# VHH binders against q93235: the designs that were tried, part 21

Target 1, 248 residues: q93235
Amino acid sequence: IFMKTLDPKVPRFYGKGTIIGVNPGVGYQPWLKERPDSTLIKYNLRDQKSYKAYLEQMKTYLTKYDSNATETRECGAGDSNDDLEKNPDALPCRFDLSVFDKGCSEKSDFGYKSGKPCVIISLNRLIGWRPTDYQENSVPEEVKDRYKAGSIAINCRGATNVDQEHIGKVTYMPSNGIDGRYYPYVFTKGYQQPIAMVKFDTIPRNKLVIVECRAYALNIEHDISSRLGMVYFEVMVEDKPVEEKKEL
Short names: E, the ipSAE of ESMFold2; O, the ipSAE of OpenDDE; V2, 0.75 times the mean of E and O plus 0.25 times the DockQ between their complexes.

## First folded at step 12 (VHH; framework vhh_5c3l_4)

Design c57 (at its last look DockQ between E and O 0.09; V2 from the best seeds 0.00; counts 0 for: pae E 8.6 > 2, placed apart)
Fold by OpenDDE, look of step 12:
Structure c57 (fold): chain B 248 residues (1-248), chain A 123 residues (1-123)
Amino acid sequence: as target 1 above (248 residues)
Amino acid sequence: QVQLQESGGGLVQPGGSLRLSCAASGFTFSSHAMSWVRQAPGKGLEVVSDISSSGDSTTYADSVKGRFTISRDNAKNTLYLQMNSLKPEDTAVYYCAKLEQWEGYTWYSFDSRGPGTQVTVSS
């Protein structure tokens, strides 16, 4: 039982042993429902049919952010969803998808066509949860160069040494990770889970790469065994001739 | 489209009982854990109880342990909350909530809820 003095506005039924837990989970997209047991993102650059399902999944997932202007408000850099806790009638901050326009938008096929696939990273929605900032001197080294107070930094690496050698250059959108202005999560209509995207710029062809993505905030714990604060998935970008299926 | 609709709320005296129901549609009900959450006036949301997809596992907030019972009928796509020994502090809007099942590793968050049903406990 999480005994921390929680804000009275935060659900108290929060902690170890609960279904919700105390640590946010990390998820990713695209996740194909038709392959629920597969964490593999695999497609052939030369075959549009091979990555169509991923594109559709990404589009579908992002559709929820096309929120009705009546259900959300515009939030500047200094704004947050803190007002939602004070005022239940307040509108949540509108998520801005334009942050992904540089190679991770629908217009760019989310990078799949070009062999630079983008993956959405998100945290599960814990009611009342918000990221806790690192102190300036306590920011983990792996995200120190990109970390911004108020945000959740994301870092993806190869799961193994071999994978790390293969993963290549990774771009984060935004660079500082998931924007904290969209926190805390409030269980209200119009609220959409804030996200970041990871772009694999130089991922090798015809090789399987196991990717580990971690989320960073002071109150996010990392544990490999329980996969706390992290997510694993595999990426394989093939570059192979497409076999002409003889139309029977 | 996921639809959740709560019913069974109302006005009751302290010590009384209510049974809430939640009708679910638009998803495979039997594959998802469900929760009851409530929001009292001027307070934040509180998770009241959780139930696994199969119904084999249940959890309760300390404030309702021994008084509330969560159950489900997967054949009817219905979630229930039996509330006994109601107290004034139980006054709130009660919501049926669908837990989000995350890929590869089971993390729970709420991804949908109903419009809620008002429960008022007053003498």
Scores: ipSAE 0.027, ipTM 0.462, lowest interface PAE 3.7, mean pLDDT 86
Fold by ESMFold2, look of step 12:
Structure c57 (fold): chain B 248 residues (1-248), chain A 123 residues (1-123)
Amino acid sequence: as target 1 above (248 residues)
Amino acid sequence: QVQLQESGGGLVQPGGSLRLSCAASGFTFSSHAMSWVRQAPGKGLEVVSDISSSGDSTTYADSVKGRFTISRDNAKNTLYLQMNSLKPEDTAVYYCAKLEQWEGYTWYSFDSRGPGTQVTVSS
């Protein structure tokens, strides 16, 4: 079982847009506030109660995208949030959750019921930051097949050799990762943080898998010792009989 | 509403000691990492020390390591900073800050801070 600890090299923000740190951090959901120092996602397929908290956390997290049309605008290909830095009346791009309808939505219990749990991957909100593209010939090998200029690619792998053998097939939604149209981040009413999801399609039962996910843009630095540009979490999908405790 | 109130600052000679306290209310104190942050005259903010929600993990700026000790009492909703071997360069307004892990990130933000307490180390 792997737990994160406080690290002074991890980017920090003072509220109201004050910034400490220069590299976006990578985060994930579901993260249970009752266990703030834990990165473990563990549940039993035979016990719906064991994953109910993760479903509720996912639902609660996603309610932030329930904004009215007067606070955001529709954005298509070629749009961006570039005007937000200079125009007080500009509206941020609306993030559309429908990209997750392929098995990472509430309709499918975010994959937990089927043993294919979905995990949200996001970058922390660093004011004014935007992704810089790799040149096509310099795209890192692990994301070459999914990388698109203007995006932030996501890749998840097993943290150790054993975890690499066990992580199985991972589906990325969207496959290109996080679209750059939602950048730059600006501290404004209605801003919607872009996200991606990863679905673990073939994760084994009753085995702990340590997952490392990284975000890829030219201006995202990766450093294992300080955990820059990456996030770790553990997944354990159990499939075992439910035990009852003796009660007083 | 989150409320943080620092106390225990004052004037002290070089080499002296002070103990800062931060009374917290309006949130579940034991569920959040906390930090001490300082601002010297005419300077930006500097992170002095962090402590995990349980108190089991601490970090320190290089400039204070070995001289300052962060601690917390989750039963009393109070954060502490014991400052020993104080130097003139430690003169600053000291703030306690509530840290919040942003939605499962490996990083923290300063969600809020108190009004601060003045520490003056005068030779």
Scores: ipSAE 0.012, ipTM 0.243, lowest interface PAE 8.6, mean pLDDT 80
ESMFold2 (binder alone), look of step 12: mean pLDDT 81; pTM 0.814

Design c58 (at its last look DockQ between E and O 0.50; V2 from the best seeds 0.00; counts 0 for: pae O 4.1 > 2)
Fold by ESMFold2, look of step 12:
Order: C-alpha cells, then structure tokens, then sequence
Structure c58 (fold): chain B 248 residues (1-248), chain A 123 residues (1-123)
C-alpha cells in the first residue's frame, strides 16, 4: 500500500504531468527513518523507552525552525511569502513554534508521557503552489467551524467507523490549520516549511486506532485509492505493566 | 553537503538542440528522484521534467513533451536533459533539482537545486 523506494509509476505519481503532481501530498511526524515502511505510532505509557524514539524524531525534525535563522524575516498580520516568486532578495517568513507550547512542545514530551500524543501534519513542497480559499458556502462540513480564509484546514478522523468511535477528542494547533502565508515554496534559501499539529487528547488505551488526516483548501483534491490530499497512520497507546530485568 | 552543478547551456537558434548535464555529489544519487525546473525572464519557476531514482519512470510538462528527454546515469551521478526543437519561449535558467521521499511514503518533495545554467534561444 505504501513503499519507501518506488520505480513503478504508482503510487509515486499523483497529479497530472509530473512525478510530484500539482496536488500536494500530506505527511506526518513522527515518521521513524529506521522503520520507513511503517506508519505505526505505538508505545506503552508505563515504559518511557517505548516512546523515546518518537520524542527524538520530533525534536530532530523541529531543530530546522531555530529562532535565530539568519535568512528569514518576521511576518505579521499582513505579511506573506507572495513576493518570493518575483523578488530574489525577499526573505521567507519565519515559522514560530510557540503556537505549540500548549501541550505539543518538548516541555510536555509532545504529549506522549500523558497519553495525548501530538502528530505533526505537513504538505510536501510543490514549486509555486499556494492554497486557494473556499467560498463561504462551500467550506466542507468537517472543518467549517475552524476554517479561516488563507489557511489550509486539517481534519483527522478514524479511518473506519470503528476507528472513528475510538479516536476521541482531537485538538488542532492552530485550530485553523496550516497558515498559507508561508506559500509559495520556490527554492528560497532559508525557507521554513509551515506545519500544524494534531493532539489526540482522549485516545483509548490498548486499542489500535487507524487515523486519516486530510488537508483542506479549494485546490486540494481528495482520493482514497491514491491517497491524494490525505495521510494515514496508526496510533496505539498501551498501558501495560513492564517486565523488569534486574542488574546485579 | 548536497552539491548540484548544471552545465551545457548557451545560445542556440530556434530549432536547435542542447544537452544539459547536472553533476551531483554529497548524497546517494541513485536513491533520489530528480527534476529539471526552469525560470524564464520575469516569470516564476516551472517544472520541466521529473525522473525516478532508477530512471524507469519519467514525466514532462505539456510545453516540452516530445521535444525534451530527461535521463540519468547513476554510475556517473549525472542527470541529463536533451532539448530538441528549441523555441524562443524555452529561453530560461534551467535548474537541476533533488527530490526527497516525503513523510508517510506516498509523495516526493523538492529539496534543493543547483545554481542553474542559462539557455537562450534566439536568432
């Protein structure tokens, strides 16, 4: 269903005319490079060693957003990366991780210790792509209450009806998803990929939950068979006694 | 550190041909899909062609189909673009771009590019 290295045309070729396509793909973290063909996030609350790899992957991934990045600028309410295509001297907007300080930062072990794991959601980098807004009456129901023009909304659900019954409360950070001010990408030195996080606040113990997350903008199409506009991963938070080996 | 260096650009008359090369180092070339992208004067970047890591699968922008051919030699760590039947609208800086496997396995993402080589098609 998913392959690490692919020479056949499917599933690597989404969108008309290119290997990359014109429709962004959706990715997630933590994705462990040592287990690249697995999308499973599984750990035992009673065994810190069981989730250490996920914490390290999250920390390593986030180091690229160093607040002292030399080749970025601060962006406020009216600012965006719109000028990058036409102005070679323009600096890309700096992505500020402080939006995640409410339970999805290193201080909280990204929610793993409390059984409320955070998962990063991002879109792959397509040259020149930027989100197109829904009209007010066309916003999909699953994101309608959180949608803001100029953003890419994120929604995560259980992949099956059973998974949906189990997924529990999901918190989105920011609630309106990925901010569109960080688009387009055009090989700008210093470019900082925008991201959102999803926190699974009430995910059950000892049950596998298959999660489907989708990105929402007018120009993001969804197709289950080709996984356009969506990503799947599995979450299993165990709460089991750990057998201990004694050192003498 | 990833290094990409394009060469083979120049001035050519309409209807002519050029062959671009991109020397790659600092990463395992045979494990990565590659792309050619171009930027015409006053315009944004345009993806010209993509090629899979093995070279088995290729794609082309509609504007160049049938005229351009992407290829690679993994033993020489080199990406190529054969450009035939060149037109004035092909005038651009051409960049060699490295792709990476995206998170969750399904997609590729643009990662980096070289400094580019100028192609000018005029009489």
Amino acid sequence: as target 1 above (248 residues)
Amino acid sequence: QVQLQESGGGLVQPGGSLRLSCAASGFTFSSHAMSWVRQAPGKGLEVVSDISSSGDSTTYADSVKGRFTISRDNAKNTLYLQMNSLKPEDTAVYYCAKLEQWEGLTWYSFDSRGPGTQVTVSS
Scores: ipSAE 0.330, ipTM 0.679, lowest interface PAE 3.5, mean pLDDT 84
Fold by OpenDDE, look of step 12:
Structure c58 (fold): chain B 248 residues (1-248), chain A 123 residues (1-123)
Amino acid sequence: as target 1 above (248 residues)
Amino acid sequence: QVQLQESGGGLVQPGGSLRLSCAASGFTFSSHAMSWVRQAPGKGLEVVSDISSSGDSTTYADSVKGRFTISRDNAKNTLYLQMNSLKPEDTAVYYCAKLEQWEGLTWYSFDSRGPGTQVTVSS
C-alpha cells in the first residue's frame, strides 16, 4: 500500500511557479474514497457487489468529460490548447471518450465483469505544462513501438519481477497514450485533463499484482523515490464462490 | 455553488503594498486548501502562494518569497494576500483559487477561482 505517508492537509501542486516543480505526477482511477489508504483494486468476478463501487467511481470520474458544446471546442489531430494561453476566451479542446469503447466503456463495465479491468491513467494538471516530444532515435525502448510524437506514452509493468510475470497482456487506449492535443493545461472553465486507459487483458485470478505505470515524454522524469512520472497500484481479480452472508 | 470573489487590487508604485482579499462561499471553506494565482498579460498562470485548510502550512513562489504573505480567516470565509515591496513584474490579474484533492493521490489542483482582481505596479 502506497501513499500512506502523505499529509492531505499540505498542498501538493505541480507546475510552473510551484515548489514541487514542473515534473508531472501520474494518477489513476478508480480510487475509492471509502478506502483512502488503499491503492488496491480488488474484486470478485463472481460478485457484482464487489466491483460496483469501482464502476460507480469510474462513471462519476468520467462524467466531467460530458461537457456541452458551449464549454469546449472540436479539435483535430493538429490542434492543441495553445490558444488558451493567448486568448482567455478560447475554449478548450473537447476530450473524446469514444477512444475507450473497445472494452473500457461503461457498456462493458470497464472490463471488470469480464475480468479485464480498465484503469484510467492521468497526469496532474500542471499550469502551462505540455509534453515535449522525443527525438525519433531517443524514444525509450519500452514505448518505442507505441510512441507517437505529440502524445504521452504510457507503459505499465509489474513492479517486481514476480509482478511482471503475472501482469500479463496490457492494452493501452489509445495505443499511443495520452493525446497531447489537450495540452497545455490552462486553468479555465471546461478544461479537463486528458486521460488514457490501461486494460489488463490476462491478469491472473486470485493473485495480487503490483502495477507500475510510467508516463513518457522528453520532459517527464522518472524517479522511484519521489514517484515522479509514475504511479503504483495493486490489482487483484478474484474468482471465488460468493460466501453466503451468515445472518447474524 | 462555489463562489470566490477577489478584491483589493489597484495601482501602486514600486515598493508599495497591497492587501488582497477573497470572499468564499458555497463550500466548507475551512476544509479546503486555498491558493493565490496570477496571470500577467501575455503570460500563463503562475501559482503565487498556497495555504493549508487550517492555515498552519504555507508555500510561496520563489519570486514572491519574503514579500508576500498568505493568510486566512476561516470564521469569515476569507483568504488574504499581503503584498509588500511590490515590483513591476508583479503586475497581473490575481485570482483566488480553491484547491482540489486528487483522488488516489495526495496532490492538489485548482477546481475553482474568482473573476480576479487587477494589480498594477508602475511608476
Scores: ipSAE 0.026, ipTM 0.464, lowest interface PAE 4.1, mean pLDDT 86
ESMFold2 (binder alone), look of step 12: mean pLDDT 81; pTM 0.819

Design c59 (at its last look DockQ between E and O 0.10; V2 from the best seeds 0.00; counts 0 for: pae O 4.1 > 2, placed apart)
Fold by OpenDDE, look of step 12:
Structure c59 (fold): chain B 248 residues (1-248), chain A 123 residues (1-123)
Amino acid sequence: as target 1 above (248 residues)
Amino acid sequence: QVQLQESGGGLVQPGGSLRLSCAASGFTFSSHRMSWVRQAPGKGLEVVSDISSSGDSTTYADSVKGRFTISRDNAKNTLYLQMNSLKPEDTAVYYCAKLEQWEGSYWYSFDSRGPGTQVTVSS
């Protein structure tokens, strides 16, 4: 089954039988549709107008998780969406947005106002896909301290050495990454792909930082050339006086 | 229906050149970012190059920088890839791909891809 037939928003080359197969891609928010060619998140922390579009995009994106209680079920730590594959009447696990309340919620303007912007990280929706856990001794070093079996660890770094020097402290929400309880992905009503957020706590002002975020599971391959398992975006938090547009 | 048809592949010696073409139809070509991707035997898909809808922005894989040039003619609905200084490692099936945006990233649509064109670089 081609993914295009199920979800037009999912890259069409993904899925069983495709060239890419079952390797997940990584996406991010906010992504502004009005600037489709731009992967740059740029705003002035002194100018609310400059980051308003990003806030709106984040809000809009997260609205889909406000699922009706009738379309989703509560899932504990030991639960998963496995039943969705066998039982058409099963409800998908409800995603809990409260995990983002520490600085990455709407209440905090997703960190933009404070100059600590949050970015949503997600994987593309591959039907039937679920993360495979690393063995304890095989966890990549870069995520070893935060990795939890059953989750997809996320790690963001500067794309270049210069960027890595600038990126500063990054907080992951949850720390373990994307919670695996929401897998496998099943194309069904009410299902929402699980997400994680990264917060840039000490990103420099007035500097462009190229960020590379990678997702980690045993069955996630990282390939720069194919952009599998990773996503790039740029962040620039400006701190400049707001030029009064002289209404000519 | 979106259709893409690659051509221009062949057998060349190392150091040789090829020019690939991709004929596009069934969509507004000039409104879409396009890309060349390749797949070598036993390897995964590799993005070779992409070009913005207007042609004003291009990107290349590190492996082909300085050797390959992507271009487009929107009037002719055609995408091109000039490949110079070809190497054996460039041997692959080359595909033209229409890029679709997904959550801040460009992804490829292969549902409309052509059969691809074989490029073989060998002595």
Scores: ipSAE 0.033, ipTM 0.370, lowest interface PAE 4.1, mean pLDDT 85
Fold by ESMFold2, look of step 12:
Structure c59 (fold): chain B 248 residues (1-248), chain A 123 residues (1-123)
Amino acid sequence: as target 1 above (248 residues)
Amino acid sequence: QVQLQESGGGLVQPGGSLRLSCAASGFTFSSHRMSWVRQAPGKGLEVVSDISSSGDSTTYADSVKGRFTISRDNAKNTLYLQMNSLKPEDTAVYYCAKLEQWEGSYWYSFDSRGPGTQVTVSS
């Protein structure tokens, strides 16, 4: 017999079908684990200390891709992780970070110092799930010009009409989103979680912008009330004078 | 350094019962949602059940609902699966799996599993 207690790690919602079902959830980084209930990314352009924690979280998160060639294999455009379900010795596809070198790498402080912050978008790990392609003429309009068969497209928009007017230009890296070759996940040792990044090139200063990002594949349902197939976070890039001088 | 170790598998006749156990270490067991996952010969992995960190909330695959019961003992860092009315279709390796909250979301993600325990239901 066990005592019933409230689960202190439970978020506000249990996703329908997410644990046993087939619809992936969407997540983002940087997410500060010391404030797990906060989805706010807020910093002041004029104060490097205000965004240092986000840079450190991004750097730490990306270290998981520092594996050697013996744990993963290189995969071409037609390859996938399909063999992992039947072959315990098969190696998962290696994920290459080089696509992010154009403004979403440590070299550029992941866009934070220039007021163009980058955010990682990823799908949770469901066992055996893989993306299903849209048929020609069925690709949603918001990703039509970037969609590639075999991939999961990403689109971010303002959550409200006001946020949509403020979100500005968004750059997607890679343009076609998350490649399907890294699926399925089946508890494989050495598995490298595929990701995409979104760079907010013209987000306004001193205004809170609520962002909604969605993942697109034929077998990803979207539902606003339960937040299926999407993730929300807020971005506030301040540009305010630093009133107190600090000298080392 | 998550460690999960299943036990309690074996050979049983159709209609019989087994109780699986999973010993957990290397993480705060009482803070994590847990799951049982199985793999039948030549088949993909199937999620059987999951249980909230407190044990208050459980879910089951339709194929096992009413026959299997998931439970946990947070004082002993142990996850259980009581399997009744076993069928030949339940023959599989059963894995204990750890879940984690997914990156800034309200969803859970599979993280790791143990080496599994074999359950065989045969005449």
Scores: ipSAE 0.530, ipTM 0.772, lowest interface PAE 1.8, mean pLDDT 85
ESMFold2 (binder alone), look of step 12: mean pLDDT 80; pTM 0.808

Design c60 (at its last look DockQ between E and O 0.58; V2 from the best seeds 0.00; counts 0 for: pae E 2.3 > 2)
Fold by OpenDDE, look of step 12:
Structure c60 (fold): chain B 248 residues (1-248), chain A 123 residues (1-123)
Amino acid sequence: as target 1 above (248 residues)
Amino acid sequence: QVQLQESGGGLVQPGGSLRLSCAASGFTFSSHAMSWVRQAPGKGLEVVSDISSSGDSTTYADSVKGRFTISRDNAKNTLYLQMNSLKPEDTAVYYCAKLEQWEGSEWYSFDSRGPGTQVTVSS
């Protein structure tokens, strides 16, 4: 459980000039505020009550992307939020949640009911930060097949060798990761941090799996000790009979 | 609702000094790290300085190090930026910003800012 060591008074620092640093951090959802010290996503497939809180958290989290046409603009593949830095009246690009419709939407209970849970991956908000593209020949091998210039590739693995054996098939939505058109981040109404989702398609039952997800861009550094450019969480999908509440 | 309001900006000559203030409300000020950021004409936002929730830790951009001092009074819910030895390149709109822990991580993000206060350094 990695959250136990968090000091809310002192943000992590990497780089020069800021407490939050110049290298983006990676976050995930669902994270339950009522369990701030837990990075564990644990639920029982046979017990809807056990994963209800996660569903609610996901729904609540995604509500912020329901922007109206007055707060955001439609952006094509070649667009970006660059204009936001130059024009204070410019509208941020609207994020399209439909990219998650294949198994990671509310309609599918974000995969929880089916035992294929989806996790949201995001980067923290750094002022003016935008991803830098890899050169074609410099794309890391682990994301080479999915990488697209203009995007932040995501790759999730088991944290240990044992976890890697257990994590199974992982699907990324979109496959290319976080769309870079929504960068850079600027202080403006309507802006929402772009996200991607990771779906665990064949995660084992009744086993704890420690997951490491990394974000990939040329200007994203990875460091295990400082957890730069990565996030850890645990997933346990149980398949057990629901214990009858003994009436005390 | 989070509210931040900057004040103290103005026109100064090179080498002059200004003290910016930021009045905070709508959240537990003493529990949040804070930042000053600025935006010069035609340029993007840049971080000027950060301060921890307790005030025991501070950081500065290289461009302002030794000249600017960030501080806070948690009892008054106020953030300060003392700016000395001001230069023309310091001309910008200055914003105070609230930092927030990013969900599910130990990292922090810029969360909210005020409307800003204009600082102009000119001879």
Scores: ipSAE 0.539, ipTM 0.777, lowest interface PAE 0.8, mean pLDDT 89
Fold by ESMFold2, look of step 12:
Structure c60 (fold): chain B 248 residues (1-248), chain A 123 residues (1-123)
Amino acid sequence: as target 1 above (248 residues)
Amino acid sequence: QVQLQESGGGLVQPGGSLRLSCAASGFTFSSHAMSWVRQAPGKGLEVVSDISSSGDSTTYADSVKGRFTISRDNAKNTLYLQMNSLKPEDTAVYYCAKLEQWEGSEWYSFDSRGPGTQVTVSS
């Protein structure tokens, strides 16, 4: 079951999760701009050309995190972007990609070559939004062991029971999800969108898996009918012989 | 590089009108939804109005409904905000903002904005 993405000309403007609303939407990469209506990630392990476009999209997307950017500052534990709302001279925190070095970086082809594809998970940019922590006893069960106050946890599951049986082991990078120090978003030059990655370590070959990923903070609602606080995409990792006599 | 340049701000008496313009370049204007956002002195940013890429769908904050009209001219790469019946509470820097479809989702996201234009409505 394929979920069609929004047509860029007619996105949703009403209700929770709109630009004027209070609930962030969730997005993913690699999303191929030449096929904006498709959320399918499909490739053949035996054919490098079949996943080259996904690698190029990931590399291009990540170039915005150039460590030489002069419009950002280094942020340590306890830092945040809180000053951005009222201080025109404040610099946003610099996002460091090194957290992805264990299997979700360019060095590993973002996991595609090994059949363990990585997918970026991110929240749309709502002005001034920041995560609100769950109360101690209210953390949802699916993220309880990975949740850290001040962050937005990510969980991915199979969309149906069959997909859940197939999705296999999932690794979250960082394990706590998206670090809240990069919030709020307030339109400053050099703002670096915080992200997390999900690696599908044991996804089966030659089977379509429909994935649902959710973002978790107290002020992120989830609603399957309106797809609040979640994103869907499909993964199909093939392992099939390639015909060598085919003309290009 | 995305470039957005607002103009048309100024000093106006309560009850007056202004029309803001935003010239856009460095991206395909007709493929992106747009927004007007404002910041009053000492306050946070407030979304004023949004418009779809084609111009056929619009939204407004409750504080401006019936007084403000957002529009666009895709042939001229220009976004507009017609502001009527201005009140002292409308005093703010007004920013033109580019929106994008968020990465495989059914939602918009803020992407970038211009330097803003000052609107001052005297008491």
Scores: ipSAE 0.443, ipTM 0.730, lowest interface PAE 2.3, mean pLDDT 85
ESMFold2 (binder alone), look of step 12: mean pLDDT 80; pTM 0.813

